# VHH binders against ATP-dependent (S)-NAD(P)H-hydrate dehydratase: the designs that were tried, part 5

Target 1, 310 residues: ATP-dependent (S)-NAD(P)H-hydrate dehydratase, of Phaeodactylum tricornutum (b7fxe8)
Amino acid sequence: MKTWNDGKTIAIERCVLPLDASLHKGSSGRVGVLGGSARYTGAPYYAAMASLQAGADLAFVFCAQEATLPIKSYSPELMVAPVYSASDFDPVRLVDDMVNEIGDMLPKLHCLVVGPGLGRCPLVMKAVARVLELARSQQLHLVLDADALYMMSLPVYRSSLKGYDRLVLTPNVVEYQRLFPKSEDNNGESMEDASDEELAAATIVRKGAEDRIIVDQRQVMSCGEEGGLKRSGGIGDVLAGTLGTFTSWHAILLDREAVSTEDLPLSCWTACCAVKRATKRAFDDKRRAMTAPDVLHHLGQALDEMTRED
Short names: E, the ipSAE of ESMFold2; O, the ipSAE of OpenDDE; V2, 0.75 times the mean of E and O plus 0.25 times the DockQ between their complexes.

## First folded at step 1 (VHH)

Design f09 (framework vhh_8fcz_2)
Fold by ESMFold2-Fast, scan of step 1:
Structure f09 (fold): chain B 310 residues (1-310), chain A 124 residues (1-124)
Amino acid sequence: as target 1 above (310 residues)
Amino acid sequence: QVQLVESGGGLVQPGGSLRLSCAASGFTFSSYDMNWVRQPPGKGLEWVSGISWDSGSITYADSVEGRFTIIRDNDKKMVYLQMTSLKTEDTAVYYCAKGRPYYSFLKTSEYDYEGQGTQVTVSS
């Protein structure tokens, strides 16, 4: 197992955006979160707030009209944009309007996190698939979590991301088995089947007691940081948002020619270490009472401690 | 400037052993995955083995699995390939290469730099 101390020198050099007091707002990362339905407003909030607490300058939430007021009521720090309404009865108009609304914002983002609280409405998924294709065409970093992982288990959506190496997927063990049913269950394999080529270029963060970083079905890194003894709802959303910040920093450093696309797995590993350390700190503080807001509260302090010079 | 200098090749009989070494310079060695690739006479490049920056992930081509061992020493900026039970089919020029170790297919564009190589000949 690799802990933060084992790799921190390399990770700080390659994954952490250098501090510059002259930078304008937005220079340290602009993260979008596409999710939030009328029923599921907490997940996109936790993801967006985690990106800010991790060090991004700006966080945008693209959500259902019905989710807008609840999300704003949790925290006014977020830039919340309604992109569809559950009451819209015209399927063509809903899809086109949603794609156009989000599409206008994509050039202003360094990373788009998709899935927290999204739900599985077929029309919304159709619009999201078009947004993913548009993001790919613009070389925008993508983090797919929750319901976006369900979409990637469907062949019709999966093929549009073939060969895309600015893509991070965040499955737990169950979600990983759905994405790669033959990979984790070798007894189900056919000799005639090819390996999974559609997602071979993606960086996969398989969540667990030990977070495993996988590329082309091979484990390339692991995060063995000790977390808390309590598993609380919303911590997966915190990880998705933290990944949003570190993938944004990867995008910025890549544009500066300071790193390569091959460094994306290391950025994901760094985000995993940060969330585990924040969770351990929150658990030590709150024990059984620990919730996702407690992890958020400790995320900035954990990252400061992790990246501070001796 | 990236530089990779291989050594340790030579003539060995079938069933023998050799240890190849690669000295790296000109980049942050401990931040990159390292690979061994080989080119048999009259053939293209063939990926042999890969090791992640932290040694946490190690992979081998099916043809060498169980016979070869890849090791890295980040303090010395070295990669090693310990070869045992050598076969005539292992005869090739061996290169260490900087790049992603998760590719299972043969392409030169998968590696952003290769060294000068070291010749391994397995023959009587």
Scores: ipSAE 0.000, ipTM 0.202, lowest interface PAE 13.4, mean pLDDT 82

Design f10 (framework vhh_8fcz_2)
Fold by ESMFold2-Fast, scan of step 1:
Structure f10 (fold): chain B 310 residues (1-310), chain A 124 residues (1-124)
Amino acid sequence: as target 1 above (310 residues)
Amino acid sequence: QVQLVESGGGLVQPGGSLRLSCAASGFTFSEYAMNWVRQPPGKGLEWVSGISGSGGSTTYADSVEGRFTIIRDNDKKMVYLQMTSLKTEDTAVYYCARHYSGLPWYRDSYFDYEGQGTQVTVSS
C-alpha cells in the first residue's frame, strides 16, 4: 500500500476509532508526551497538539519544570506536569521523583510518546529508562522519537525493550543509521540483512519522502503520499503525536478484541498518510512559507476527509 | 554513493520542446520523491516540478503548469521532465533533486541531493 486510496477501506475499519456519542471524555485516546527541556519547548507542544488535532481526547505533557510555563502558554488544552528540574542535581532525588510522578500517570494513558525535546541529560535518561520498563510491564503502547531513539542506540537501554511488540520507533535516516549502523548505506537506505534482534518486535517508521513501515527486518508498507515540496522543522514532532493518537486507538481496539497486535503497522501507516495529507494541504496554502503550525492547522481536516464516507 | 546525472539540455527556440533526463543511483529510487529545480542566470533556485516515489502524484509550479510534464520510470531509475512551449524565461540550469529526507532544517537547500545540472537556453 503506497497511497491512502490503496488501503483506506481496511485502514478505516481497523485503525480508526469509531465516533461514539456514548463515550466519556478520555475514552477516545489519552496520550502522554514525555519530553520538553528548557531549551526545547516547541517539540513536545507540537507532538501533544498533533495528538489532539488527530482525535485524541486528552494530551498530557511530562516535561522539565522550566518548560512548563512556556508549554502551557502555547495552549490551555494541554495538561502539563513538571517531572524534573534542570536546577536539581541530586541524582537519587531527580531519578526517583521523575519515575514516581510519571509512573502514577501511566495506568491512565493509552500511549506514551517519548523523546520530543527531551535532551540527553544522563540522569533524565536513567529516569526515562525506568519509565519505559514500567510502561512495558503495564503493556502500555510506546512511541519513541528524537532523543528517545538516541537512548535506544545505547545497548544498556535497548535491551529493556527486547521483544516488546507495542513499540513504535520513528527514526529519520540519520537516527536509523545510529540505531542500525551496519544496516544502512551512508545515505540512509536500508539493507535486507540490516536488523537488530533487540528491536525486531518493534514497528519502525523510517521517515523520508516516502515513510517506510518496517517490522522484523522487512518493509511491510510505505506511505508514498505527496507531503509537499518543502522541508520544515517540527513535522517529525507532528508525526510522533499523530502516531500517539493512532497507537492509542490501536490499544483501545486491541483491548476490545476488535484488532490484533499485527495491525499496529497499519495504524502507523495511517498516521503517516494523515500527516502527509495535512502537509500537502499546508503546502498548497502557504507554499514556501509552510511551517509545522500550518501542518497542525490542517491535520484535523485532512483526517476528516480521509475517514468520512457518504 | 548517491548520484544524480542530468542530461538533455541544449539550445532551443521559443515555442520549442526539450526532454530532460535524470539517472539516479546509490539509493532505493522508488522510495524517494523526485524534483526538478532550476536556476536562471543571476537568480536564485526555483522549484519547477515534483513527482511522488510511486509516480502516482505530480505537482508543478504555476509558471510551468500545462507546459511541462514530469514522469518517472522506477525500473530504470530515471526521472524525466518533458518541456513544451518553451519561453525565454525558462532559460536556466536545471537540476534533478531528491526530496528532503528529514535532515536538519539548517541546510541551505530544500533537497538531500542535487545533480550537477543541465543547461537549457531558449533564444531567438
Scores: ipSAE 0.000, ipTM 0.101, lowest interface PAE 21.7, mean pLDDT 81

Design f11 (framework vhh_8fcz_2)
Fold by ESMFold2-Fast, scan of step 1:
Structure f11 (fold): chain B 310 residues (1-310), chain A 124 residues (1-124)
Amino acid sequence: as target 1 above (310 residues)
Amino acid sequence: QVQLVESGGGLVQPGGSLRLSCAASGFTFSSYAMNWVRQPPGKGLEWVSGINSGGGSTTYADSVEGRFTIIRDNDKKMVYLQMTSLKTEDTAVYYCAADFPGYELWSTDYFDYEGQGTQVTVSS
């Protein structure tokens, strides 16, 4: 499967939440986004808005106190919670308070997207690692992007997610090489039959001109949908948020025993197709002027077109 | 139509035990996750425990883990919270909450409950 038309029948059946099942507010997906530092407020906003535009009912952002007002100013529809302050110098308080504030919300989410705009502060990463362990204990679907992928390159954090099959990672080629450094090919065409035990159960979305869906270092699917000719900042965040919605729908369908855990790669492939189609629509509309908000604007339209009968 | 009726609260001394019950009606109980939340005097809502729709997955706040147990009976449409080794800080009104409009907890500041809850007072 390379294009949406190749797999749309099974993808609609297994990955798209039926519209009548979303009659209750929150039942069509509740997505959390953990990220956002003082310097990088756009990334968690793009991810959270993408989840809503893709069809989730609610999006909640956990971010630095310094990021809270800017993110709230971008959209009043987002629930935004400050979970730490960069100005605090008590390391125990920062870690425990952050874990407590996020932990209280985890049972209410269908998916937690971690990493957009997060940064690499060691204390923040320590708190995030505890949140990831708590999320795993609750069987919460996880999408790890950006700085969360850096954390997964560190052995101390990576091993805590060993065998977790409700986990999605979204590396680009460089990030993929950092996650699997034992790959002998240094051109990004890693030895696909080499296995990494800790992340063997995870679904990996390796971003590129063609998005590759990888499980246990083997490509199981690819998205060859034509995107735009322009590369814009923030589109990766849009993909992370769209994955948040599709993994939320997978969580809902899995709880209903309508699908299996092994359908998660197909859900990720569907999200990739949606973002590529939204990007092409945005590029056709704006050409050289296309930015991530334009992709957001076209995401709902792309999904509607993808899921309608011909 | 939709009702959640909590019971089982009372006055208990520190170290004691109580079992709270929640009777649900007016919705397809087996399709929704259930939670216990509490509101201590003069404070906001605090999530205590959750159980998924099938009953196979349970979660607890750090403050109650090892002391509280959540269980559900889908045939009887009941959720229970077994509380042991109770502490004075467990004093609160306890509510059960379902994962649908009017009963969901996606923000602790903007949530309202239907019904009275059940009062738990731990004092010597």
Scores: ipSAE 0.000, ipTM 0.115, lowest interface PAE 19.9, mean pLDDT 81

Design f12 (framework vhh_8fcz_2)
Fold by ESMFold2-Fast, scan of step 1:
Structure f12 (fold): chain B 310 residues (1-310), chain A 124 residues (1-124)
Amino acid sequence: as target 1 above (310 residues)
Amino acid sequence: QVQLVESGGGLVQPGGSLRLSCAASGFTFSYYAMNWVRQPPGKGLEWVSGISWSGGSTTYADSVEGRFTIIRDNDKKMVYLQMTSLKTEDTAVYYCAKSPELIQMLYDSGMDVEGQGTQVTVSS
């Protein structure tokens, strides 16, 4: 299954929440985005906005104090919470304060997206790893992108997610090789089936011209939708946020006993199709001038067309 | 002053068990990941096991997976390595080390470790 038309009937049935005016606000997905340092304010913004444009009701951004005002200035729709200070943090209290601040919100979320703009500060990574352990203990869906993938390449953080089947990782080819160093990858066309027990239960979205959905190091499906010819910064963040919405919907459908955990890869494939279709529309509209905000602008329309029964 | 004091080593027969201890002081122990690293006779340092600051995450070198268990007690500022089914190739000086950054460097690189270490000798 390469295009949306090949799998849309099953995907609409199993991965998409129907529009329902009787649902309470927040019932169609509450997505958290943990990231955003002083240097990288765009990434968490694109991820959070993508989750809203894809159909989530609420998006929360947990970020550096220094990132808070810039992110709030990008959109009034985002709920932005500073959880640490990059410039004058107290290293003795930073980790506990950050974990407590985020921890209070975890029960209210359907999915936590971690990594966009996060950076690699060791104390921040320690706090994030505790948040991941807490999220797992609450069976919260997790989408790990960017610097969170770097954390998962480190043995000390990786083993905490062993057997966790509500976990999505979004590596590019280089990041995939770092996560699975025993796998031989010859130009992305074939993969050695190398067992890795810590991440065997995770759904891997390996990004590329064709996005590949991998479980236990086996490709189970791919998205070959045409995404246009320009590679713009921020589109990976848009994908992470869109995955946040689809994993939130998977969490809601699991709670309703309407689907199984084995449907998570299909949800990820659906998100990939949506982002590729939005990117194609944005590219057709803007060509060389296309940027991530243009993809955001087209995401809602792309999803509406994909999910409409006609 | 960071101080790490290893203990619990000794002579043991193949198939035997030992529990190593590491007492930490001079830093906020509960905020740091801890590792066990060993140096076999005539070889460089090799990473053995790691545990997150909370104890919620553990990881092991392939050579010891299923035989060794790393545990920590943050209230006592201790990290332990429970070793079972010991083999002659486990003979080494064992050290504990702090910080996630250290794990990456320990795989193939000689590294300066804190403390004196504790000798484990596995022989008949």
Scores: ipSAE 0.000, ipTM 0.115, lowest interface PAE 21.4, mean pLDDT 81

Design f13 (framework vhh_8fcz_2; at its last look DockQ between E and O 0.07; V2 from the best seeds 0.00; counts 0 for: pae E 18.4 > 2, grease 28.8 > 24.2, SAP .704 > .668, placed apart)
Fold by ESMFold2, look of step 2:
Structure f13 (fold): chain B 310 residues (1-310), chain A 124 residues (1-124)
Amino acid sequence: as target 1 above (310 residues)
Amino acid sequence: QVQLVESGGGLVQPGGSLRLSCAASGFTFDDYAMNWVRQPPGKGLEWVSGISYSGGSTTYADSVEGRFTIIRDNDKKMVYLQMTSLKTEDTAVYYCARLGSYPEWYTLSDFDYEGQGTQVTVSS
């Protein structure tokens, strides 16, 4: 299953939320993006907008107060909530304040995307770790990218998600090697020594020219869709947000008992196909000038083409 | 002592070009992402563009994508906004902004500053 046409029938059946069932406000996916710092404002915007362009009804951005101005200016569709201030903080209150602000919203979400532009401030990571524990306790689907993957490479944070199967990790090759050093010799094939891996239940989207979907140290699918020849910053953010929508749809379908937890990898594969096809369209238009906004622009149409009745 | 000084605004006809400059001082420029923000007449503040601390990533509002280019020169501590194909809707006061400090290990501290702005007027 390398290209969309190889898996189209089952992916549409199990991963794509029907439009007629999605006519209610918020019923077609509510995606939160936890990211954005005093230094990085664009990444969480791209993730949140990708969620909307992929078909989610609502996208929320939980960010540093210093990031709210630019993100609020980007689009009226985004619900931007400052959750800490880098310039006016109390280290004791920062963790509790972030957890309270984000925690109140978690029951309203289908998926939380964590990492785009988050930064590596230790206090912020400590707060995010508590948010992840709270999200898990509510069975909330999680997509971890960027600095959230850095967090999962640290033992102090990794164990809190041990065994969690409503979890998507999106490492590139280097991040994957850091997260799963015992599996490097196998190039995605699982080994007996790796059978007790803490994150074995997670769906891993290992990004590259071919995106590989890995569960329990074994590649179960791959996306070989053509994506273009330019690697642009921010395409990873677009993928994270697109995964936010497809995991939200998976959560909705799971609640309706229309699919099972074993279908999450296929949802991730479907999101990868969409982003690759959108990237190909953007690359054909822009060539060396392509940037992440171009991919974002093409995302909705790529998905429409993928799911259209011929 | 953090200062951001914008310049390069003026009157231009639709379809014209301008280049805005922002001179930064009083902080470690290379550690901060930089942004342009604008305030059109009678409207609220609107984000225009941002550039990462290294210049490796740029972002743009949909209304200016493909027409504006943000550039930084870390050696000269300058940020620029190259504007082309200007429209009457681009009329605004433009501000250069540092929206927060680079996060440091174990602590967060920052000053956020906006300059005084530079007026851009696009009119026949």
Scores: ipSAE 0.000, ipTM 0.105, lowest interface PAE 18.4, mean pLDDT 81
Fold by ESMFold2-Fast, scan of step 1:
Structure f13 (fold): chain B 310 residues (1-310), chain A 124 residues (1-124)
Amino acid sequence: as target 1 above (310 residues)
Amino acid sequence: QVQLVESGGGLVQPGGSLRLSCAASGFTFDDYAMNWVRQPPGKGLEWVSGISYSGGSTTYADSVEGRFTIIRDNDKKMVYLQMTSLKTEDTAVYYCARLGSYPEWYTLSDFDYEGQGTQVTVSS
């Protein structure tokens, strides 16, 4: 499957949470975004807003205390929770406080997106690794992007998610090479022989002009939807947040015994199609002036068009 | 000014032990958490261990947990790193460090240190 038309019937059936008048606030998906430092507030904002625009009911942002006010100022729809402060100089308190604050919220989430704007501070990564272990123990769907992908390239963190099949990673080509250094993508050669056992159960969304959905080093599907000609900062964050919504819906549908774990790649493919279609609409509207907020503006409309027969 | 003076490094065989020391001056030692960070040959800085201002809490990088112990003596203004079961990959220059006031913890340059470090070489 290359375009939305190739798989839309199955994707609507298995990946899209049906609209229901009996649903209350929070029942259509609760997405957490763990990331955001004082300097990089845009990335978690774009991811969290994308999850809402894609159809999640609630979006929580877990970020640095110093990032809290800027992110709240971008949208009143976001529930922003400061989980660490860089100003108290106590690394033990920072790690424990961060883990406790996020840990208390995990049972309220259907998916946790980790990485947008997170940074690479060793103490923050230590806290995030403990949060990932807690999330796994609770069977929480995880989407790892940006700096969280860097963490998974480190041997010390990689093994904690071995065998976890509710895990999505969103590398670009460079990040993919760091995650799977033994993989051979040489003039169309197969990557199956370079299997990495720690991440074999994960669904990999390798971003590019064509987004590739990969499981255990094998491409199982791809999204060849036409996007815009402009590369804009923040579109990767929009994809991460959109994946947060579709993985949340997958979690809800799994709990209803309506789908299987093997449907997670299809959910990821659907999110990729939505973002590419939103980007195409935004580019057609704004051309050279297109930015990530324009993609956000078109995301809901693109999804409505994708899922509606009129 | 903040001054941190590391000592206790040396050559040791795999499986051996070393104790590193850090003497602090130029700030109110009891008000700050202290850390050990290291730089292996040809690599960037890596955080190793941290200890709270009172010494009541400690944390360790997963690569050293169970093998290293950080302790402090506030009366002497000293931080120590007791290293056991040393491996070749522990070879590095070790620095003691106080966390800086930078609100973004992206790199180990956020740590405020004035020491020259102490070299640890683990080789057979």
Scores: ipSAE 0.000, ipTM 0.305, lowest interface PAE 13.0, mean pLDDT 82
Fold by OpenDDE, look of step 2:
Structure f13 (fold): chain B 310 residues (1-310), chain A 124 residues (1-124)
Amino acid sequence: as target 1 above (310 residues)
Amino acid sequence: QVQLVESGGGLVQPGGSLRLSCAASGFTFDDYAMNWVRQPPGKGLEWVSGISYSGGSTTYADSVEGRFTIIRDNDKKMVYLQMTSLKTEDTAVYYCARLGSYPEWYTLSDFDYEGQGTQVTVSS
């Protein structure tokens, strides 16, 4: 297993956006988070906040109206936009309205994180599917997590992202098995040579004690960084948000012709290393009392330590 | 058991100032964003201000922006609301409320406040 130190040089070169005091706001990454329902507000917050802590300049949250105030109450640093109302919606207009609201913002984003706290409302899912299609058409980087992974388990939605190479999925072991039933054995070990044409172009971050980077159902990288001994809720959301930043940086670097699409897995690997290190620090500080906010607290410091030149 | 105990309310004239305090116990304080909410007479609960778990970020309702300041002390497990330039419309029972980490469910109606609140009355 490779640790950060083993890949530090190439990762910094290809995955980390250089700091530049002359840059305007937003130039270091604009991340959108599509999630947050009337009931789920924490997950999209963690993802969005993680993106900022990781070094993005702007984080947008597209959520249910009912989630807007709660999320804003977590932090004023997030730009929270209601895109539908769970309590008062027109079934006929909801999809179009939601797509239009989000669609107007997509060109301003470098990455869209989809899924944290999204829920599984069929109409919302339908709208999200259209948003994903629109995002794809614009070649926007996508990070799918949580309920978005559930969407990808459905054939009708899975096929819509066929061949898309600016796509990152972040399944846990169970979610991965659901997405790729033939890819793992009964012991949870990855099996080689499994193929899925529909998601072959996607980068898969299989979360676990050891995060694995998988492309075309083949493990290409693994994160050897030590995390905490405790797994708490919200850490996955932190990773999703962190990936949002690194994928944003990838997008920016692509535009600069400084990297290629083949570097996306390395960006994901780097994000995993960062979150693991942050988690380790958080755990060392709070031990059994560690929760996701602690990981967020340490994320910036972890990344700073990772990227500072000796 | 989660406890939030508010204090510092009282009667004040328009233009006056008050400082509210909330003592938190029974949970990991720095894992939660803390908020002040208020209930005016005959009205529903409304959000007033929030502060992030680290205290690094603060947010306010438009109606109190520039007049109120929220502060927290994680070591003491306290959250404060400094109110200035008070108006008659600020009259309400003020509650300290927490918003927690995932996977807890939160909506506008689900602010987790356990305290009895503190009465703030602004009157000439």
Scores: ipSAE 0.005, ipTM 0.221, lowest interface PAE 13.0, mean pLDDT 89
ESMFold2 (binder alone), look of step 2: mean pLDDT 81; pTM 0.822

Design f14 (framework vhh_8fcz_2)
Fold by ESMFold2-Fast, scan of step 1:
Structure f14 (fold): chain B 310 residues (1-310), chain A 124 residues (1-124)
Amino acid sequence: as target 1 above (310 residues)
Amino acid sequence: QVQLVESGGGLVQPGGSLRLSCAASGFTFSSYSMNWVRQPPGKGLEWVSGISGSGDYTTYADSVEGRFTIIRDNDKKMVYLQMTSLKTEDTAVYYCATDYLWGSEYPFESLDYEGQGTQVTVSS
């Protein structure tokens, strides 16, 4: 399965939540985004808006108090919750208060995207690690990107998600080598890699010219859709948010007994195809001037074209 | 363990009044919007009214605007629906439901934490 046309029939059946005239607002996916330090407000905005543009009903951003106004100013459609403040920190209170605020909201979510704009403050990472444990205990789908991948490269945090199969990681090649250092390949081709017990159950989206969907260090699918001739900052955040929507839909369909946990890689592959097609449309429209907001703008149109009956 | 328990339903004549109550437990009540939704016999769910976590913002379906009032008491973890000038078409099972934090320009409703319901019958 290399292009959308190769797998679209099964992907539409198993990964795409149908549009319907339901009166249940919020039933088409509720995505949380945990990120947004005072210095990095664009990344969680791109992720949250991508989830809405891909078809989720609700996007909720958990961020620093100092990030709240900037993020809300980018779009009033986002529900933005400050969960800590950098201006008054007691190490114990900051961790406990942050965990409690986020923990109260976790039961409302179908997926939590963690990492866009998060930063690497040790106290914040400690709180995030506790949130990940709570999310796992509730069987909540998780998408880890950016600084959350950095956390997973640290032994102190990695083991808490051992065996978790509702987990998606989105590394680029460099981040992948940090997560799986035993998998270093001298020939540049995928060889027989050493087993990684802790993250073996996770679905890994290794980003590149072809996005590779990997489970237990074995490639199960790839997305070879043409994305365009320009790479732009923020497209990784758009992918993380789009994955938030497709993993939310997987959670909904799994609860309806319409799919299995083994269908999560297909959901990830579908999200990759949507983002590559949106990027191609944005590049064709804007050429050299293309930026991540242009990809975001074309995401809904790309998904509509991908899922049309005709 | 999130629980929503509705009460106050019953049989009432057209033009009458009724107050529904919803007792909430198991979550941070003041952090969530509260909604009333109803299901008439043989029909789908219909959203009736919503109130923000703070209680500062309320909204109503056109069919009940001016007749129904939603209020909340965060200290008691209660939400109420005061219904006046009841009509036969108001006959339904009424459900209390919680939503994300209100106060946004674009509020959303969800039935994730739907209660068991309370029957309201408006008949002569």
Scores: ipSAE 0.000, ipTM 0.121, lowest interface PAE 19.0, mean pLDDT 80

